VHH binders against Branched-chain-amino-acid aminotransferase 1, mitochondrial (BCAT1). Designs and how they scored, part 32

Target 1, 366 residues: Branched-chain-amino-acid aminotransferase 1, mitochondrial (BCAT1), of Arabidopsis thaliana (Mouse-ear cress) (q93y32)
Amino acid sequence: KIWGFRMHGTKAAASVVEEHVSGAEREDEEYADVDWDNLGFSLVRTDFMFATKSCRDGNFEQGYLSRYGNIELNPAAGILNYGQGLIEGMKAYRGEDGRVLLFRPELNAMRMKIGAERMCMHSPSVHQFIEGVKQTVLANRRWVPPPGKGSLYLRPLLFGSGASLGVAAASEYTFLVFGSPVQNYFKEGTAALNLYVEEVIPRAYLGGTGGVKAISNYGPVLEVMRRAKSRGFSDVLYLDADTGKNIEEVSAANIFLVKGNTIVTPATSGTILGGITRKSIIEIALDLGYKVEERSVPVEELKEAEEVFCTGTAAGVASVGSITFKNTRTEYKVGDGIVTQQLRSILVGIQTGSIQDTKDWVLQIA
Short names: E, the ipSAE of ESMFold2; O, the ipSAE of OpenDDE; V2, 0.75 times the mean of E and O plus 0.25 times the DockQ between their complexes.

## First folded at step 15 (VHH; framework vhh_enristomig)

Design f4 (from d5 with H106P; at its last look DockQ between E and O 0.52; V2 from the best seeds 0.00; counts 0 for: grease 24.8 > 24.2)
Fold by ESMFold2, look of step 15:
Structure f4 (fold): chain B 366 residues (1-366), chain A 117 residues (1-117)
Amino acid sequence: as target 1 above (366 residues)
Amino acid sequence: EVQLLESGGGEVQPGGSLRLSCAASGFTFSYYDISWYRQAPGKQREWVSTIYSGGSTNYAESVKGRFTISRDNAKNTLYLQMSSLRAEDTAVYYCAAGYDSWRFDPWGQGTLVTVKP
């Protein structure tokens, strides 16, 4: 049994949990029977998931694949009672040349380790994290979309699975990876986003957990995001809690402004998640000769921008068509022949192997 | 746990050169973007330069073309090669690895650079 607890559910679910399965032994056709043209960003159950657990010394055991299925948790598990959990998000890409690629997976691993330190959790090593992700992708290879049809989204999870009634760090942790084929993160598809500036509720406060990818950060976002969506907006743009005057980020994505040859993004000073797409776009832009500024960005600068875009693993590089602030709607350039598209094309080219990776960012999965 | 120790400062004539070092420990150096900042007496601390984990570099306009940031991941060391130094460059120089800034202690003692009048 992989995660040291039994899967809750049907007879089939229990059988899946108890079997150790190697992805290299699959004999299925190259692609799963999926309508690749109608993928969005919703769960499509795949064949396998990876799991391991911490041992008494805080190190993690060698993990195992099992069939995708329910997990069992003690009612007193730390994740259920005190929110002790972290997520990651990353993608596996299939290139035209047949390779299956991961993008900067060591950064995801390190971000989880750093978040675990903040949350008083044990974390798998960078090696264990990456091996778990690799095993998950290989075992689900038929679920990696064909070139041009999306990607396999991977969800590494780390959570307190040990039981405790008091407010205390869990005694045991589970690291789990599953995947789902995806294409469009926003319901608008590839259409430009329309954002609403939230002036009352900040996403994060200094001293909180907004700078790490804690599960508990995302429940509070849901109400604000739902209200914006019910008014026809794609998502919310948050302001800083300290002054209420500077933009920070969207619910689950970083934001960039383009002003001539200058690209501006809010600095990651403790309340903004350090996005891996954000880090990558900054370097791509610098290498292309753009000026890049990481700083506080007063909300008034939105009126001066020519383009606005968001970055995240799920969203990729997504154009913003408009931002509404204090009942004023500002529109931005979208489409082909703009800086946003240039940056997106280079990033996607590197991720899929059609552009040569000169920075050792891409990991080919063996 | 996390430590960044600056060194290499000193006194130099206008037009001269210095090389600053920043020794890092307690974190995985190669995964972080690392920056130099400086603070002159009575002035606000200002950003000087950043080297990103992928090797790209960025500079404040006031030092562009005169300063070169670099890193040696094998030695966990950040460098700032300063040339064509001016009186305005006189300051205490600090390094920071601020991607997850809540983990890093505030500014250390830094290393003083004095460009003679």
Scores: ipSAE 0.724, ipTM 0.896, lowest interface PAE 1.6, mean pLDDT 87
Fold by OpenDDE, look of step 15:
Structure f4 (fold): chain B 366 residues (1-366), chain A 117 residues (1-117)
Amino acid sequence: as target 1 above (366 residues)
Amino acid sequence: EVQLLESGGGEVQPGGSLRLSCAASGFTFSYYDISWYRQAPGKQREWVSTIYSGGSTNYAESVKGRFTISRDNAKNTLYLQMSSLRAEDTAVYYCAAGYDSWRFDPWGQGTLVTVKP
């Protein structure tokens, strides 16, 4: 009677406790105490800034966050004495889904690198640049405006911080990033730009640094801007220094003309800053089926345009209502339903994540 | 070292097709706008086409509808598919990469395309 002990192998049903990873209650991200409805384009002190310095070999050290505040600078620093400095401009956006998005940061990094080379500076790597920007945004996350209220403007700086008496490249460089919440440039009702064509003072010249985002490019044109503003103009449109016949750019923006199905913008040619917004608008326009021309643009061609708009990080895509040249004012189409608005809407949609990014333009930071 | 190397040039009959390639090395290819230029004998170099870093494309009017620019970022390679070739398309074709569509560095050595009956 061989009692076959049927070992009932109790298959322990491994109850896969589906740990419902309880969706981490997105802790209600506390916003900074800011009047989000009345943001301007002014400096608002945030919590942190990022900084790193170059080593003797030209490589940048690991960066660090510090509380936003004044920096210590040697009075003999290259930036102060010889203008050895670059700036960038970027924006972080909060999407409706709560994402924090950065727009084409690699292009800013590359532009700084190219500028640094031109200015005989050491620059952070693309990775170091992006990392610094990311850390800045993350540390100041509460300062990223709610959807539709604005953006966190970011200002990467690269400057000669090493001391030197005599015209020479600095022995040390500082890469610094700070941010400020800013309003959306195009709130409903923002007035179109009225531009004055400057005929005497050029912004840049061939062989100069017009195509570099150098700090030294801005000081020289402040008086021109002031004069134009005193006359009721929004800003200045510059002509080429060589001939005075072709338009170049606005003080901190690139310019575009709309002629039917053709969009025209001046070729950068080393005298015009290659704007990232400019580049993006060109691509968007091409994708929409517009003809896009990058070429020399005679000032007289402004009369042929139906629309004119400017592009920049700060301004976004800004409509130009009028341009005055030699006491002749030409008016352009402004408002809704125009090409300018279409392009703006698409760009902003991508930047804010409301439109799917199919071009790998948006970096999610948080 | 940053390099661009064009290939695929040759002799073709009018109405024929040719595909050019440009192999890139020494830089982050995907971050750059890349363009084709051409220079015919005794003429100035002219822009042919650009593919932007975001993938959008632009063409000179003379080649629009006949040429197609494309890129493979994984292979660091630019292409130009040429169709309906004409005698006027005879030129040395150059590849150029730039952060900006007008800041090209470097340039390749070029590849010769000859369209002859």
Scores: ipSAE 0.890, ipTM 0.951, lowest interface PAE 0.5, mean pLDDT 91
ESMFold2 (binder alone), look of step 15: mean pLDDT 79; pTM 0.789

Design f5 (from d5 with H106V; at its last look DockQ between E and O 0.53; V2 from the best seeds 0.73)
Fold by ESMFold2, look of step 15:
Structure f5 (fold): chain B 366 residues (1-366), chain A 117 residues (1-117)
Amino acid sequence: as target 1 above (366 residues)
Amino acid sequence: EVQLLESGGGEVQPGGSLRLSCAASGFTFSYYDISWYRQAPGKQREWVSTIYSGGSTNYAESVKGRFTISRDNAKNTLYLQMSSLRAEDTAVYYCAAGYDSWRFDVWGQGTLVTVKP
């Protein structure tokens, strides 16, 4: 079927044939055969992924869709040996009106570019990033959950795929996007989170990569997470490495405190990831008339808060029911009619198109 | 090359007004939160106001109600309209991006605002 090739049934020929997936393969059923009522955050394999590679000069090729599948890596690839890799996380939403929407995808693209600079990697342009994401969503449209049943989680990846020995930047980089339909990032589902303050092992250090979404940041948190979960906690709240006195963030989410009409979040001064949900919630809160403070937050202020919530692309806006620090468990307001729920409802409304987007945050995918 | 250039400073009587500008180049201005800071002689630099990429604004309590931050994304320009100026507002004013994974290491030379006694 590909013009200009002789078919011999070899593995190499089949691989080449499938690299140029045509647009006609996008006209599948409206929804995939998924139990939409029982989604969690486990991987659900979708139909297609997007991939491209850089040249030595740092430019990325146009890229192509291919069937979802394994990637091939040289044993000496930079990602495997030196952890030279970045991830992103974003969602595609289906609105009640049938639109399929992305939320602030240019910010994900810019965050990857900035992280790539820190990691000595070449990065796709903003345009290439967004185009790769759009192609992935459109090719997997049947995997975007129905309204109210979750979202298609998109995982852009950038990693050193070129082979090298010694500690050196890779000669080649791969940019890849795949998706999985998801709901309920935390096992607690709609139940409020219970956090444990970790005093011994910080998540990030000044001079490290805590402000970058580097793949290598996530392996080290697994032991801390395991210990907290074995004690019945949902996740860990980290303190700053420099003083041990200020809260920073949870394992995969930023944190906010509500104190009357004031909403407080730790400043992102180099050891805290600049979350896109965090940035968006700050603006939503300001527009509603809340005072918003981005500053150092002493751990003792947890006792003064009325509500606590976490923000992240995977978790959205998640209520915290309690935080345990040393011998003290502090409980927080949860449920309907609180600031957390107000902010969550507005954010979700904007993301799904049920609330008017006055900030040019939403990108419609036709 | 990222470049920030402040202008519009000068001398003013108490209760007066000034408008500061910050011209930006070398980055996609519309994607960034941009702030004004100020530094009086012998004092630490302090945050004054931020305008977020989505247009929301935030102010230090000492200037709230007197200063208005704005941006013109088509001209890559940040503004600070200052009114009801006080002696305590005397400082060199700087524009800058926020400090996190999105920050720049570049500040302008600043523009001096002097509120006469």
Scores: ipSAE 0.708, ipTM 0.888, lowest interface PAE 1.6, mean pLDDT 86
Fold by OpenDDE, look of step 15:
Structure f5 (fold): chain B 366 residues (1-366), chain A 117 residues (1-117)
Amino acid sequence: as target 1 above (366 residues)
Amino acid sequence: EVQLLESGGGEVQPGGSLRLSCAASGFTFSYYDISWYRQAPGKQREWVSTIYSGGSTNYAESVKGRFTISRDNAKNTLYLQMSSLRAEDTAVYYCAAGYDSWRFDVWGQGTLVTVKP
């Protein structure tokens, strides 16, 4: 009677404890104590800034965060004496889903590199640039406005910090990033821009640095801007220095004309800054089926436009209500339902994550 | 070394098709706007098409509906599919890459396309 001990192998049901990874209660991200409803485009001190310096070999060191504050600069620094400096402009957006999004940061990095080459500067790599920006945004996360209230404007700087008495490239460079919360440029009711065509003073000249986001490009036009503003204009539209016949750009924005199904913008031929917003709007317009022309644009063609708008990081996509040229004021369509609004809506939608990014334009930071 | 190298040119009959390629090296291809230009004998170089870094495409009116520009970022290669070729399409075709569509950092040497009976 061979008692076959049936070893009942109790299959220990491995209770897959579905560890409900309890959705980490997104700790209610504490916002900075800011009046989010009344943000302007002014400097608001945030918590941290990012900085790094170049080594002797031209490579940039590992950066670091410091409390936002004044920087120490040698009085003989290249930026102060010879204008050896570049700026960038970027925005971080908070999406409705709580994501913090950065728009096409690689293009800013590349633009800085290109500018640095032109200005005989060392520049951070694309990776170093983006990392610096990321760290800045993360360190100042509470300063990224709530959805619909604005954005964190970011200002990357590259400048000659090394001291030199003679005219020469600086021996040292500083890459610095700081941010400021800013309002959305197009709140309901923002007035369309009224531009004045400047006929005497050009913004840039062939062979110059017009196509570079150099600090030295802005100082020379401040008086022109001041004069226009004193006359009630929003800003200035510049003409080419060579002929005075073609429009170039606004002080800190690119310009577009809408003519039926055609969108026209001046070609970036070295005297015009290649805006990232410009580039993005062109692509959006093309995808929507508009004809897009990048070419020389005679000032007289402004009379043929139904709509005019400007593009920039700060301004976004801003409608132009009028342009005055030689004492003749031309008015353009403004308001809802126009091409300008359509393009703006799509761009902002992508930037804020409300529209799916199919072009790899948006980098999630947090 | 930064380089663009065109290929695929040749002789084709009117109404025929040809595919050009432009191989890129030495830079981050995906960040650049890339364009095709062409230059016919005795004429100025003219813009043909651009594919932007975001993937959108633009065409000269003369080639719209007949040519298709595309890119493969994984292969660092630009393409131009040409169809319904005409005698007027005869030219040396150049590829160019730049941060902007009109600021080109790099040009290829070109490839000859001849459309003749």
Scores: ipSAE 0.896, ipTM 0.954, lowest interface PAE 0.4, mean pLDDT 91
ESMFold2 (binder alone), look of step 15: mean pLDDT 80; pTM 0.809

Design f6 (from d5 with S56T; at its last look DockQ between E and O 0.89; V2 from the best seeds 0.80)
Fold by OpenDDE, look of step 15:
Structure f6 (fold): chain B 366 residues (1-366), chain A 117 residues (1-117)
Amino acid sequence: as target 1 above (366 residues)
Amino acid sequence: EVQLLESGGGEVQPGGSLRLSCAASGFTFSYYDISWYRQAPGKQREWVSTIYSGGTTNYAESVKGRFTISRDNAKNTLYLQMSSLRAEDTAVYYCAAGYDSWRFDHWGQGTLVTVKP
């Protein structure tokens, strides 16, 4: 008579204490204890992160805030095994008037959606995306730097969290948003970027995911970046994989050339990420009366530029001091009074609310 | 389903004017950069004009000062006002929409513009 010990598996219901952080408008929230004058671009732990998961039908549930911390992930999750993941980058700014502002969050949402489609993922709606970002910023309001000290960098993530063995789309997706205070402005004297043109390894190829902000785009170029950095370069400028004759973009930024009254940038033809900063700078430049050309840009055209600058969420509008192609270094104008600075000033002014937004680019969150 | 439907094409004399329209559906029109392209017989498709999601406009040099691109987001409609038309403007005109100005995810079927004496 083999007494079958019925192990009553006590389902320890991990009571996720949904601390309903009631969005009480804490009016007088004190700034976090941060050295605001020495912010870099490093991860600083904030108070909360936002997360939501998809249902079986592909719709995302109502999200929730939790304390910033580690996430629990199945080892067989699609993101870990097959790289099914997207990232976004955006910033929240504190205006001089105390407003907290987001810059074109709908474009981030749309870019994620487009990326998700390409990567065979479910994505949150534009509304859900923006709401998640808003909640993240509001919950971490004390971490939004004072005016002129920086911004709260926000990292929306979308990844396959469902477990599967075998190459397939994940059964579940997680949308997560966290933030970190970062420095916005290149302090006076921050060295212009020195770029190295990579001739061997492309960043992207036709038909690939170069135009998608996929996590899998970055791993492959880390070695190239490391090599360039070891040689004293700031970053790498990539060429097109097809011909090796045209410039594409920098590792996490788009590139622009200034030639007199003409600003030239590579067209986003599927191998280049369409930067939101890029788009904004194009419009600003056009509004100022510059000619803007989006086209193929031969690497040889770099010699004709007076100024070169890069655009990205992290870097903003960053001047390029030099580009080295093969064994030839070309230097460009840097400093005050240049076109790059003008464009940067206008962009930052709009982002921070010091310049009136006439284009509906800024969303006030608080 | 995403649709772009061009209209307003036709025959016009040199120096004349024509207004093209592109009706869009199936996507959030206001979030997109929208462009006009044209293709003349035996030639490659060429960019004509773009109106960005922020409302700024850009033009090819060949049409600058003669063409005006505009959009009505409430009507999901793109317009191209063409003036001082030339024989070289004869082409099929296409509407294109994309998240990026040069990543066109959606194209119309085109509308023919013929400039002839």
Scores: ipSAE 0.876, ipTM 0.946, lowest interface PAE 0.5, mean pLDDT 91
Fold by ESMFold2, look of step 15:
Structure f6 (fold): chain B 366 residues (1-366), chain A 117 residues (1-117)
Amino acid sequence: as target 1 above (366 residues)
Amino acid sequence: EVQLLESGGGEVQPGGSLRLSCAASGFTFSYYDISWYRQAPGKQREWVSTIYSGGTTNYAESVKGRFTISRDNAKNTLYLQMSSLRAEDTAVYYCAAGYDSWRFDHWGQGTLVTVKP
């Protein structure tokens, strides 16, 4: 295959499945043999993945679909030795009207390009990124859950597959997209998060990579999360590394406070990931007449909030039921009839096509 | 190459109006949040207004009701209609574009607005 090598010894740091499958046909109303009522948020193997590699000029070749499978990596691959890798996360939705939709996929593509610049990587163009995602969804159409039964979670990833022993940018990059059907992170109405404020270990600092979706950002989170979970918390809320006085974000989600008619979220400022759900909720809230403030948010303001919620692709818009800071537990409004639910329902309605998209956010692919 | 070129600055009397423009090239304008910032002599640069990629607008309290931000994605142009101008509005005005409202990768060179005493 033109984008995989098994016998070449110099730049063949990664390969994709030898089988090349193109022209996967649309399978109307055929669904995979999955118990759609019992999906979680864990890996379910699908039929196909999309892959391509950078070529001579750093441009990416036209990619191909292959059967879902393991990849081979040279031991000296940049991703394995220097963490030169980026991920994205996005979902494909099946609406009640039969459409298959992506939500703001150009923003995922742009975020990968921004991260690639930070990590000294070549990145596919926005067009190539979106085409790879489209091909992956269409080839796996039977894995897109029925309306109301979840979504197809998509993992675009970009990594240095070329071999290098020195600290240097990889000679070759692989862009890969695979999917897994998932349900909502929480069942509606009762899955409120309980957060612990981490005062010692920051998630990110100025000059680091916390403002881009680098693979290497996520390993360090695991030990902090384990400690919080062993104490009965859902996750941690991080403070800024510079002062230790301002909230930043949860492990994999942005955070918002509701204070009367004002909705507040920490400014990204280079240490907070620019979440696509975050960007979307800001516009939705402003359109509804809320005041939205993006700024530094002193941790003491948690006591003044009526509601707190998190945003991310996996969690969507998730209510926070409590936050514990030092020895004080603060509780927040949850359930129906609150601002969090209003924002969630509008976002989901746009993503699934039940609410009119006036912002050119939705891309129909089927 | 990315370019942001402001124009429309000048001198006006108090209570007057000006329309600023920012012409963009070298990137996909419609994907970006675009903002106006201003900097008075001897002061820190301050946020004035943002128009998000989805078309939603937001304003600093000091200009709300007096300034209107808009964009024409077909012409790759950002606008700021300023009315009821005051002496404290005197500043160099910059446009900036970024992936989100606080991470700006592209800045213009600025255009001077002077509101006479």
Scores: ipSAE 0.675, ipTM 0.876, lowest interface PAE 1.7, mean pLDDT 87
ESMFold2 (binder alone), look of step 15: mean pLDDT 81; pTM 0.814

## First folded at step 16 (VHH)

Design g1 (from y05 with Y99W; framework vhh_enristomig; at its last look DockQ between E and O 0.94; V2 from the best seeds 0.84)
Fold by ESMFold2, look of step 16:
Structure g1 (fold): chain B 366 residues (1-366), chain A 117 residues (1-117)
Amino acid sequence: as target 1 above (366 residues)
Amino acid sequence: EVQLLESGGGEVQPGGSLRLSCAASGFTFSYYDISWYRQAPGKQREWVSTIYSGGSTNYAESVKGRFTISRDNAKNTLYLQMSSLRAEDTAVYYCAAGWDSWQFDHWGQGTLVTVKP
């Protein structure tokens, strides 16, 4: 009996992985050979990825695990020619008690379905999405970092893989999930972001795709981000395309202002991605007794804020130390005794299982 | 198809109470933030209250302390318990569901609440 052969011989990968884990001794490594203390947020190849394709009726096949590797595409694939593609981002965590947890995975699944509707794509069901993610995490269990050393970042992908000449929706769709171990940006204490306000190039326009996680949204921001980073800024804060007067979000994260007992975030009005961290922080803040406002936020309100923070899968809850607008730099409170840190610690505690989950947000998978 | 059906509106005296219901179908109710909005004649539609998918609640200042939003995910039903009603509360009340509190892709037809002298 060999490990590799048995894994390659099954289409029901989740059941096979569980069979190898349950009821028998296993002789595999507890953790992959990774320098967990120097883990950043960059690609580290793992062992396996999950894949499935749509059937003729738009439903997806059961799917399978394969070794992490390159994919092959027809040159006429819809993703390559017409940009029919969506991504998701989510994490698996190890808790101090050894559990392996997902955080609100149904919301990632729903966000992909909503994006697929916008992009005229077939999407896996919520169940299929979550099952694919679970299989990926279990097959890559040794790549889930030790408690306190980060998380396994998961990248569900959905794209038009069927050949199509002319502007038309693809005939076939592929759903993939792969992972990479990562750590947040502030693994060694409090570090604050400095942001540059972009006045000319908006991130999104009303009627576009800025409210869904389409692959094509991210190429256009790269040049703006590069220029800001070359000037020493951490990232760019965008304004709305309609008026140029209201803040929207940073390149890949939502933004919040703290003004006394009031926490303010720009409303998601079709041009701002509905972040799952954003959704979660809003509820955490409400439960703590903060007043929470989701509304248009004039850029001038940045001068009224005591704290500013960003939310996203990559950054978690990240403090902003300064924002520069029209050559005026405004500084904000940072450190351990602030609202931002309170919210961050509660979110991380829930995600890792060290704080009781009273909202049915975590899913234990191991 | 997605449906949101409001009920429970009617006439009430100042200081009175009403309970509105919104029956939902055609989507996974428990995943959505669900809100009440209202629109008085000749006015813009205004936000009243939201109950988030995780159960947290938020209220417009004009109704805080008088209105209570709740949901029953097993019955796919949203509620608004209104008390201490005032003339300014007269409006058609709508329920709305979206990906989050501000993506309202699904709206009900509304139920009329009239606060009379």
Scores: ipSAE 0.714, ipTM 0.887, lowest interface PAE 1.4, mean pLDDT 86
Fold by OpenDDE, look of step 16:
Structure g1 (fold): chain B 366 residues (1-366), chain A 117 residues (1-117)
Amino acid sequence: as target 1 above (366 residues)
Amino acid sequence: EVQLLESGGGEVQPGGSLRLSCAASGFTFSYYDISWYRQAPGKQREWVSTIYSGGSTNYAESVKGRFTISRDNAKNTLYLQMSSLRAEDTAVYYCAAGWDSWQFDHWGQGTLVTVKP
C-alpha cells in the first residue's frame, strides 16, 4: 500500500497589494532625502520598480509596481545563459513649473521593439512601455531631482527570463523599469572628455548587434575601457572592424565633429547605435542652419575638427577636449560660446521644458 | 509586411516640376526617419534627402533649394517636390525607411524620373 503523499502545493497567492497610489496632487511633494547638490552617477535605491512578464502568446501582461529590490531569476534564464537582453536609457526631468517630463519616450519604446526583433524576443507595445515608464516615474516622483539639480535616470530592461537549455529564444520575457537620480553631466567644472582611439579591438562588426542596444554589447568592451581608464583617458573611441580607418562611436555615446558651419557624424550603418540624443541633436542642428553630414568619417578627419562632442542619454551632449590616436594627441575647443554648448543648451531646454517643444518631443507625465 | 510604394515618376522637360509620393505600410511610419535616394543609369545610388521623425529636413547639395521633402504621418506618405529639374536629375527614385537616416531596413521598388527636352 504505497501511500501517495499528495504534496498539497500551497499556491502562495502573492497578494499583489495594488497600492492604488491615488495621484493626489499633493502640493507639497516632499523631495527624497538626498544631497541634491552632490548627486553623482552611482545607483541610488529608489522606492519602486515596475515589472511585467510575457504570456505564452508573446503578449505582456498587466504590469505591477513593487518595492525596489532584488528580482528572482531562474538560473537557466535566457539572459544569463545566452545574453538575450536589451536595455534602454532615458531620463525624467522636473521643470521649473513643477511638471515632470519625459523626452521622446516613444522612441525608446520603438528602439526596444526593433532590438527585440533583431534578438528574436517578444517586446512590450509602445503603449505598455510608456505606461511602465510613467508608473515608475510617478511612483518615484520624490526622487526626481529639483530643477537644475539633475534628472531621474530610467533603465528599462527587456530580457529572456524563461528557463531553457540550448541556444534558443526564451519561453518568457520580463520587462522591468527602475530609476536612479543622477546629476547633470555638465555641472560647471566637469572636465571635457579625453578619448583614446582603440586600434585593435572593434566594438561591433557588420551583421552584428552594434546597432542594437543589447546587453551583450557591453561585456566585450569592458577590458578596453579599463585599459584606457588606467592610462588616464575618459573613454574609448572605436574604429570600424572592416577597415580600421573610420571612426564609429564611443562606448556609450555617439560622436560628432564640428568643422565651421558643418557638423559631421558617422552614419549608423548597423555597427553604430542610433542614439535618440544623436537624432535630436541632428534635428536641432539642422533647424539652426548647420550643415549636417552623416557619412563615413576617416579617423584622420579628427585633426580637422574645431570641436568634438559626444551624445548619449547619460552624458547628454559632452564636449571632448582631446583625442589620442597613435600616440598623437589632438586638442579641441571647449568651454562657453561654442557650437557644442549651443546645441546642449537647446536640447536641455526642450527636455526640461524651459524651451517650447515644437516637435512633440516632450511628454508630460505629471 | 512592410511596403514602400513610390509613384509620380515620369517624363518632364528641363526646368519642369514633378512630385513624387511614397506610400508606406506595415510599420509605425511616424517614428522613422525617411529618405529619398536616386540611381542614375550607370551610376551608384546616391542620397537625395531625409526627413527625420521630428520633422527636420536634410538635402544633398545637388538638390538643395530645388527639392522639398515632406511627410504626412496621417497618410503614411512621403513626398518629394522637385522643381527646376535638370537632365542630371534623371534617375530611378527610391524611398527608404529606417530607424536612422542611414540604416534603412526597407526600400521601395522605385519610380523613374526622366528629364529630357
Scores: ipSAE 0.905, ipTM 0.958, lowest interface PAE 0.4, mean pLDDT 91
ESMFold2 (binder alone), look of step 16: mean pLDDT 80; pTM 0.802

